# Ledger of designs, part 342: VHH binders against q9y6x5

Target 1, 379 residues: q9y6x5
Amino acid sequence: LPPKLLLVSFDGFRADYLKNYEFPHLQNFIKEGVLVEHVKNVFITKTFPNHYSIVTGLYEESHGIVANSMYDAVTKKHFSDSNDKDPFWWNEAVPIWVTNQLQENRSSAAAMWPGTDVPIHDTISSYFMNYNSSVSFEERLNNITMWLNNSNPPVTFATLYWEEPDASGHKYGPEDKENMSRVLKKIDDLIGDLVQRLKMLGLWENLNVIITSDHGMTQCSQDRLINLDSCIDHSYYTLIDLSPVAAILPKINRTEVYNKLKNCSPHMNVYLKEDIPNRFYYQHNDRIQPIILVADEGWTIVLNESSQKLGDHGYDNSLPSMHPFLAAHGPAFHKGYKHSTINIVDIYPMMCHILGLKPHPNNGTFGHTKCLLVDQWCI
Short names: E, the ipSAE of ESMFold2; O, the ipSAE of OpenDDE; V2, 0.75 times the mean of E and O plus 0.25 times the DockQ between their complexes.

## First folded at step 15 (VHH)

Design wg5 (framework vhh_5j56_2; at its last look DockQ between E and O 0.87; V2 from the best seeds 0.78)
Fold by ESMFold2, look of step 15:
Structure wg5 (fold): chain B 379 residues (1-379), chain A 127 residues (1-127)
Amino acid sequence: as target 1 above (379 residues)
Amino acid sequence: QVQLVESGGGLVQPGGSLRLSCVASGFTFSGSDFYRIGWFRQAPGKEREGLSDISGSSESFTSYSDSVKGRFTISRDNAKNTVYLQMNSLKPEDTAVYYCAAGEYIRGSDHWTYDYWGQGTQVTVSS
């Protein structure tokens, strides 16, 4: 039977949390497997885009999930964190769980990874949970492990998503050591529970497990606000997304809107779509608006003077504060190996290799992850 | 449908105590890591001020504003689906309408918001 893979995301887990906090269970997981200390994610460094990049190997412009809030001018459709079920948004790519379950004798299972409760190309994960934030980690884990252990045809690819430490990172800020240590200790306990459950069910020895995240978190402050109201009248544009990357749809001449915004703050870069830096790979999709505003690290774009944000993400993907980590354990992976960095799009071709799947065209580079795998020549 | 009802307001002398209650209905608050019920207040002519909140998680994560930390304590009673604000060492500047509010964190929202509000209860601290 083909190898099995469980892909786990803890949302908003900044890479340097591993160095700055105690993770006895995660560190034991790493010692018996591999660590990538620093994963360079995709711009914009938001939840839905980066989770879809992991499972498609594509930049956001190529898979079409370009932000957590989107507007499509042709169809007049809106996408948001609470309005994410229309397959229209997801159908510009084929995620790995679709490819996997279309193989003979294979199923896919999902506990709340973005997109897994949507019928993408008329195909929904074989086993899945509808998104509901009130469902405990224990229940998500119980469903995933039961599906991994009891399904026919067997579940060979499974996903598990958890909202922390993102939720607390936004609430407290990443620099609140008192509160973040309590949150991160809880997450480490959940990782311990995950490993122990896999061992007790007889899955641990033959299941490949990746624990990763979509982005990090940066400290915000009331001293670092950019007030759009001071620069431009609301009537001149439609606001599709606000901070830290604002998506601006002009209601009047685009050049006039750009000119009003370009000198609004020295702490914000204003881009016409065609001028967005090539290194972002964030231009060639109709869902990317004609003007974007990119705040500097730790700055918040607001419509009023008060923000109350203590932590945020979405900034330039070159910033270390935006980068998550990746850890993995299982028969496909070396033991005790540490690797400096990969690109988040590299995870997809690696997962396809592990599962014996032919990857769809993608932006990942398999060579970047070869050193993690026992069956590959490294260097 | 989420409903929140505050009670326990009234007139109190400086240095005194009050206990506010917020009874929730229309959802299960306890056990969720990603629900919070918080207390807010608004004095005449002032902006609404956040005071404290508590999560439904088993660890009962709490937060306090600097203006009330050490004097106010948030707690919950899961059997009654109720959140409390114990207010000690009350001062005249604590005079306001007090509101409870409930919010949820969901993936991709990137913030905590309070979407459901009670009608408020008046607290007056006067010598």
Scores: ipSAE 0.699, ipTM 0.860, lowest interface PAE 1.1, mean pLDDT 93
Fold by OpenDDE, look of step 15:
Structure wg5 (fold): chain B 379 residues (1-379), chain A 127 residues (1-127)
Amino acid sequence: as target 1 above (379 residues)
Amino acid sequence: QVQLVESGGGLVQPGGSLRLSCVASGFTFSGSDFYRIGWFRQAPGKEREGLSDISGSSESFTSYSDSVKGRFTISRDNAKNTVYLQMNSLKPEDTAVYYCAAGEYIRGSDHWTYDYWGQGTQVTVSS
């Protein structure tokens, strides 16, 4: 039988939640598989960019999804959570489900993973769900497992996406032990449901399953706000993205805009595009605006408006609070093995290896995941 | 097509109680982990403020503003697609137009948005 892989994302699952909360089902999953305790994600640490990095192995500057909100000055197109279905935004890379889909006697399935309901390079997953937040995890899981079990050609790669604990993290903040305990318990129960269903269907022993996330969550506060209106008039720029990384499109001379912003707050770094630190790999794309503002951890960039968010993400990808985890189980993976850290872009070449796919050029390092795999020598 | 209709407002004496209802039509918010129904109010000359909200999920996560905590209680009847706001120990400063709103979380938005609003119901607390 061809290898099969299910990639599951719980949005905004901060790595250290595993240490600070109880996850009996997830821990059982880990005991029978592998754990990477910290995954260094890509900058900026947002949902669409990082999910696309997982499935392409590319930095954001390379795959072209550089934020949850984007603007292309040439075409004057906008990208957002409500406007994400134009292939224009996704076609700068080839995600793994497309690669898989184009193979003989293989098909891909997806339940609401970013980009999966869009034809990319004129290819769309054989099975997919249009994004709808109202659809339960159970329904998503049922569809995915049905496709994995009964499809022809067989589904050999599938993705499953869930919006928690990100949604609640934003509302309650990651430091709210009472509310987040309830939220994370639900997540663990969902993992239990996933495992149970796979066992019930006879998929558990043969299916490779990766459970991961795109980013973490940091605590925000009304006491840590950066008001741009105090520094610059709205007439001087267009705001493409706001917090914690603001994308600024100047309406006047860029230097003048920069000068008005550069000292706006001691808790915010202001970069001209050409001066963005190399370590971010966030420079070489036309969709990155001429000026970006990067707030310090836990600080929120606002306009003359109040923010109700108690948690946020998108900050420096070196911050531990931004890091998710990765757990995996299946015939490709060891049992009871823990690894300290990998880069999020390393997941792609690993998945390609598991599926027997030739990877597209990518920024991942296969060597970083060898110790997770039974067929590889661990250095 | 989606409508929220508030009812239950009126005149009440200080210390009195009112129960507001918000009936949703055109969609079902119950059962969704990523829907919330909230109560807001706006007094004359003041900005609209959030008072309380409740999740559409079965576990019914709730929140309250400090101004109403301990006095107001939000609840839901899934069968009726209705959210209630029980207001006790009302004060003159609670006088306002009260609104219900339906909000949704969408991946990549990184925040909750209220997309649907009711017409509002007047609550007057006076001797």
Scores: ipSAE 0.787, ipTM 0.912, lowest interface PAE 0.5, mean pLDDT 95
ESMFold2 (binder alone), look of step 15: mean pLDDT 79; pTM 0.808

Design wg6 (framework vhh_5j56_2; at its last fold request DockQ between E and O 0.91; V2 from the best seeds 0.89)
Fold by ESMFold2, fold request of step 16:
Structure wg6 (fold): chain B 379 residues (1-379), chain A 127 residues (1-127)
Amino acid sequence: as target 1 above (379 residues)
Amino acid sequence: QVQLVESGGGLVQPGGSLRLSCVASGFTFSGSDFSAIGWFRQAPGKEREGLSDIYGSSESFTSYSDSVKGRFTISRDNAKNTVYLQMNSLKPEDTAVYYCAAGEYIRGSDHWTYDYWGQGTQVTVSS
C-alpha cells in the first residue's frame, strides 16, 4: 500500500544518446511511462554535486557539495572522490532517503548513490552498500530488490547507481560511435535486466522507477588544451579542482592571481567569486574558492601535460551536451507521455510528492513535473 | 600485493613485430567492469606515454592512443590473468621501456587512475 520509489542513475548519460543510438529496452520502458527529453542540471555539471541536487532539490551553493574536489579553509578538510565519507561535507542538506526513513514504518535502501554510505545528520541509509566500483550491476540490483521485498520496516525509497556511460565516455568521447555503441548497448541490456528482475519479483506493477543521470558528456581533443603553467607559477595558488571548472585558492594577492589568469586563454572565463554569473547559483558557499576558471565546451584545463580524456563534463549547465534525460514508469506516472525539459532540482519535490513526504526547503518547482503525474491537474 | 610482470621485450628490426605480456598476481583483470590494465612507454629523455588499455568484466573494451592505433592491439586471457600488447610495423621511435599498469575508475574521478606498475621491459627497434 505505501508508495515505493526506485531512483536509478546511469552516470554521464547524455540526453541525445537516446536519439543517436538504439535502446530497445529503454525505449520500451519509456513507451510505457514518461520521458523528459532534457534535464537542465546544476552548475558545476559534475557527479557528486548533481547527484546530491537530485536528492535534496538544492543548488550546489545551498547543499554544500560544490564539486568532486573541495577544500574548507576553516577546518582544513579536503573532499575528493576517494575521500568523501566525512559527514561534515554532507550535513548542509537533508537528502530524501534520510527524510524517508525517519517516517514511521519506513526504511531506505541504497546501492552506491553518492552519500548513501555516510551518516548524514547522524542517519545513514537503513540498508546500503559501501562504495566499491568492483561490485557488479547484478549484485547492486540483487541487493536492492531483496531489500525492497524483504525488509521490516518496508523499504519505500531505494537508489541504484552505475558508473557508465561516464567511465567510457571520458575514455572515448561521445562522438566515437563504434565504441560508444557497444558501451550503450551494454547499458540498455542492464536496463532490460532491471525491468525483467522487477517483473519476476512481482515489483514492476506497484513500484515507481525513475531512470535518470547527473550530466552529459562533450567531446574533447588534444587540440583544445588550456595550459595553466604557461600563465601562472604553481607557487602562487593552491589548485582545489582542475577541469573544466578550476577552483583556485590564491597564495599571494588575489588580484595579482586574477590578473595573471584573466588573459590566459580566449577559451576560458576567469571569475572572481563575486563576479560568478548569478544564473549559475554558484556563489554563496564558503567551499566555492575565491577564483574559478570555466573552460569553454570541449576545452580541457591542464598543468603543462597532455590529456588522455576524449570526453568530459562539468561545463556551463546551459549547454545541451551537459544535460541528461529522465525516464519514469510506475503507478504515479502517465504512460506514453513526453515532456521537453525540467530542472534537475525539480526531481526532489516530485519524488517527495510520490512518497507522501514533506519536502525540505528547496529550489525545485513541483509545477514543472505535474504533467508527468497521473494524480495532478496538468494545467 | 598487486604485482605486475612484463615480458616479451627485446631487439627487433624496423617493420618487425613483438608481443608483450603482462602477468598479474593479487589482482584479477576481469573481476570488475571498472578495473583496467594499460600499456605505457617511456623513451629516454621523454615523458611516459599512455598507449592502450583494456577493461570490462565479461566483454572487453579497449582504447588506443593515436600514436599506436592500427599498429598495436591489446588483448587479454582471463584464465591466465594476462594482458598482451601485439606490436606490429615497429619503428625506431617505438624504442622505449614498456610498462603495464593496473588502474580503476571510481565515481566522480572523471578519469581512470593507474596505481600499480610493472618493472618495465625494454623494446629496441633498430637496424
Scores: ipSAE 0.846, ipTM 0.930, lowest interface PAE 0.7, mean pLDDT 94
Fold by OpenDDE, fold request of step 16:
Structure wg6 (fold): chain B 379 residues (1-379), chain A 127 residues (1-127)
Amino acid sequence: as target 1 above (379 residues)
Amino acid sequence: QVQLVESGGGLVQPGGSLRLSCVASGFTFSGSDFSAIGWFRQAPGKEREGLSDIYGSSESFTSYSDSVKGRFTISRDNAKNTVYLQMNSLKPEDTAVYYCAAGEYIRGSDHWTYDYWGQGTQVTVSS
């Protein structure tokens, strides 16, 4: 049988949740497969960018999804959660589902993974759901598994996306043990449903499944706020993105805007675009604004009228609180193997290998995942 | 169309209690894990503030602002498509127009957004 792969994302699942909470279904999944305890994601640590990095193997500056909110000065287009359907934003890279879709006797499927309901390079998955948060996990799962089982040409790559625990993480903060325990239990139950569904359909032994996430979550507080209005008048700039990484488009001289912001808070670094640290790989794209503000972990950049969240993400990708995990099961993976860390961009070449696809140029390193795979040598 | 109707407001003495109700039509708050009903209030000359919300389909999740935590309780009746706010130990500072709102969480928004609002109900706490 041709290799098949299901990629599942639970948005905002911080890696250390696995250590601090109980996941009987996920642990069983891991026991029969592999675990990467920490996945270093890409900067900024936001949903759209990191999900696209998983499926392209590229840093944000390369695949062009550089934030959840973007602005292109040339075309004057805006990107946001409510405006993400223009292929213009996605066409700077080729995601794996497009590569797979273009293969003979193969097709791709998707349930609400970012970008999957957009024709990219004039290609869209044969089977996909338009994004709608109101659609239950069950319905998403049913569609995905039906497509994996009964499609012609056969679906060989599928994606499944779920908005928790991100939604609740923002509301409660990750340190709310009482509420987050309930949220995470529900997620574990959903994983149980996934496994059960696959077993019922006879897919479990032959389907490769990756369960991962895009980022973690850090605790925020009303006591840790950075008010930009205290440093600069709003008439001097356009705010493209706010917190914890603000994207600033100056309306006056850039240097003047920079000078007004550079000492705004000891808990915020201010960078001109050309001075953004190289380790972020967040410089070489026109969609990155002339000035970015990066708040320290747990600090929130606000305007006077902004509402406060108790949890947030988007911070430095070196912070453990921003890191997700990766678990996998299937014929391509070992059983009972745990690995410490990989980079999120490493997932792409691994998936390409599993599916027998030639990867596009990417920033991932296949060598980092060899120990997870049964057909590879591991030192 | 979505419609929210608040009721239960009135005049009460400090230390007293009120129970507000929000009846939703054209919107099933329990139909999605990412649909929420929230209570807000706005006092004269002040900005509107969020007090409490409830979301979840089979299982409900609740949250409270610090200003009302321990005194207010949000609950829902799915059969009646109604959300309640039990307000105990009311203070003069709680005097405001109270609003019910319906919202949802959207991927990549990183916040719960409330798009539909009731007309509000006046709550006055005074000796």
Scores: ipSAE 0.930, ipTM 0.964, lowest interface PAE 0.4, mean pLDDT 96
ESMFold2, look of step 15: ipSAE 0.832; ipTM 0.925
ESMFold2 (binder alone), look of step 15: mean pLDDT 79; pTM 0.810
OpenDDE, look of step 15: ipSAE 0.909; ipTM 0.954
ESMFold2, fold request of step 16: ipSAE 0.830, 0.833; ipTM 0.921, 0.926
ESMFold2 (binder alone), fold request of step 16: mean pLDDT 79, 79, 79; pTM 0.812, 0.806, 0.813
OpenDDE, fold request of step 16: ipSAE 0.925, 0.929; ipTM 0.963, 0.964

Design wg7 (framework vhh_5j56_2; at its last look DockQ between E and O 0.69; V2 from the best seeds 0.00; counts 0 for: unsure alone 63.0 < 65)
Fold by ESMFold2, look of step 15:
Structure wg7 (fold): chain B 379 residues (1-379), chain A 127 residues (1-127)
Amino acid sequence: as target 1 above (379 residues)
Amino acid sequence: QVQLVESGGGLVQPGGSLRLSCVASGFTFSGSDFHSIGWFRQAPGKEREGLSDISGSSESFTSYSDSVKGRFTISRDNAKNTVYLQMNSLKPEDTAVYYCAAGEFIRGSDHWTYDYWGQGTQVTVSS
């Protein structure tokens, strides 16, 4: 039978939550599989870009989903968390579920992974749920397991997405032990339910399962605000994205806008597009605006001097607070192995290997993940 | 369409109690992990203040501001699609218009949005 893979994301799951909170179910999953303690994600460390990097193996400049909020000046199209279904935005890359279901006698299933309800290159996931935050984890899981167990042609690649702990991380902040412990216990119970469901259906021993996330979360504060209105008049630019990486489209001379912003705060780096550090791999796409502002860790860029945020992400991808983890279990993976770090773009070629797919050109390195796999010599 | 209707306000003496009700319609609140109903208040000349919040999750996660913790209790009755705020040990500074509001989180939004508000109910605590 062809190998099968379930890719699960719990949004905003910071790597060090594993050491700072109790996860009996997730720890049992790890004990019988593998753990990568830190996954170095892509800049900017936002939800849509990093989920697409996982499934394409590409940096954001190469796959074209460069932020959760984007504007294209030529077509005048807007992308946002509530306006994400136009294939225009997604068509600069080919995600793994498209490659998978184009193989003979294979299909793909999806429960709300970003992009899976969009016809990318005129191809939508074979089985999918339209995004709707009101749909419970249990309904998402039930659909995914039903499709894995009952589809013709068989589902060989499936994705499952859940909005926690990101939603609560934004609301309470990652340092709120009382509230985050309740939220993280719920997530661990959901992981327990996932494993139990797979065992009950006879899938557990022969299904490869990856549990990962797109980014972490850092603590914010009313004492760490950067007020753009104090530095520049709203009329001089169009704001495409605000915090913690602001995307600025000048309405007047670009150098003049830059000069008004460069001394706005010692806690914010201001970059002309051509001066964005090479290590970000965040320059060569028209969707990246002419000026970006990058707040320091835990600082929030605001317009109105107040912020409701107690936690945020999107910061420099070198920050450990922005890094998720990866755990995996299944016939392709070793048992009881721990690995320190991989790059998030490395997940894609590893998944292609597990599924027997030829990867598209990408930025991942198979060698970085080969020690996780039983069929590879680990040098 | 989502609608919220508050009731239970009125005049009460210091040290007294009131129970506010927020009846929701146009959506199913229970079982919605990424919906919440919160209570807010606004006194004359003051900014609107968040007081308490209850999630639609099966665990019914609750939170309280420091100003009301220990005195106010949020709860829900799923059969009536109703959220309550039990307000005990009331003080003159609790005098305000009290609102309920529906909060929502969606993937990639990076914040909870309160787009639906009730009309408010007046609570007056007078000596």
Scores: ipSAE 0.717, ipTM 0.883, lowest interface PAE 0.9, mean pLDDT 93
Fold by OpenDDE, look of step 15:
Structure wg7 (fold): chain B 379 residues (1-379), chain A 127 residues (1-127)
Amino acid sequence: as target 1 above (379 residues)
Amino acid sequence: QVQLVESGGGLVQPGGSLRLSCVASGFTFSGSDFHSIGWFRQAPGKEREGLSDISGSSESFTSYSDSVKGRFTISRDNAKNTVYLQMNSLKPEDTAVYYCAAGEFIRGSDHWTYDYWGQGTQVTVSS
């Protein structure tokens, strides 16, 4: 049988949730497979960028999805959650489902993973669901497992996406133990449902399953706000993205805008594009605006309008609160093995290996995941 | 297609209670974990403020602003597609037009949005 892989993302699942809450189903999944306790994601630590990094193995500057909200000055196009279906934004990279789809006797399936409902390089997944937040996890799971089980050519790679615990993290903040415990219990139950369905369909023993997330969540507060309006007049710039990483497009001299912002708050770093720290790998793309503002962990950049969010993400990717986890199960993976850390871009070459795909050039390191795989020698 | 209709407003003395209702049509808030109905209010000369919301397809998840926490309770009747706001210990400063709104969470937005609004119901707290 050709190798099969299901990639599942629970948006905003912070790594340390595993230590602070009970996950009987996920722990059982891990017990029979592998766990990477911390995954260092890419900067900025947002949904669209990091999900695309998982499936391309590229930093954001390379795959071109540099934020959830983007602006291209040349074409005057905008990217957002409500406007994400233009291939223009995605075509700077080749995601793994396209690579897989173009192989003989293989097809790909997707349930609402970012970019999967867009033709990329004139190729779209053979099976996919258009994004609709109203669609239940059950329905997404049913479609994915049906395609994995009955498709011709066979689906050998599939993605499944769910918006929790991100949605609730924003609403309650990650430190709300009462509400988040309920939310995370539901997530664990969904994992139970996933495993049960795979077993019922006879897929469990032969399907490789990765459960991961794109980022974590940090606690925000009304006491930790950075008001840009106190530092610069709104007429002097266009805001492309706001918090915790603001993307600034100056309407006046860039230097003047920079000078007005550079000392706006001790809890915010202001960078000219060319001065963005190299460790972020967030410089070499035209979609990155001339000035970016990076708030400290837990601080929120606001305008005159106040935010009601109690949790957020997008901060420095070195912060543990931004890190998700990775768990995996299947023929390709060891049983009962735990690993401390990998980079999120390392997932791509691993998935390519599992599926027998030649990876496109990427920023991942296959060596970082070797110990997870049964066919590799772990040094 | 989506319509929200508030009711239950009126005149009440300080310390009194009111129960507002919001009936939704064309929108099933219990149909998705990412659907929400919220209560807002706007007093004369003030900005509209969020008070409370409820979400969840099976079990309910609620939130409250600090201004109403401990006094107001949001609940729902799925069968009637109705959301309620029980307001106790009302104060003169609670005087406002109260609105219910329906919305959803969308990936990549990183916030809950409300796209549909009722016409509002007047609540006046006065001796």
Scores: ipSAE 0.889, ipTM 0.943, lowest interface PAE 0.5, mean pLDDT 96
ESMFold2 (binder alone), look of step 15: mean pLDDT 78; pTM 0.799

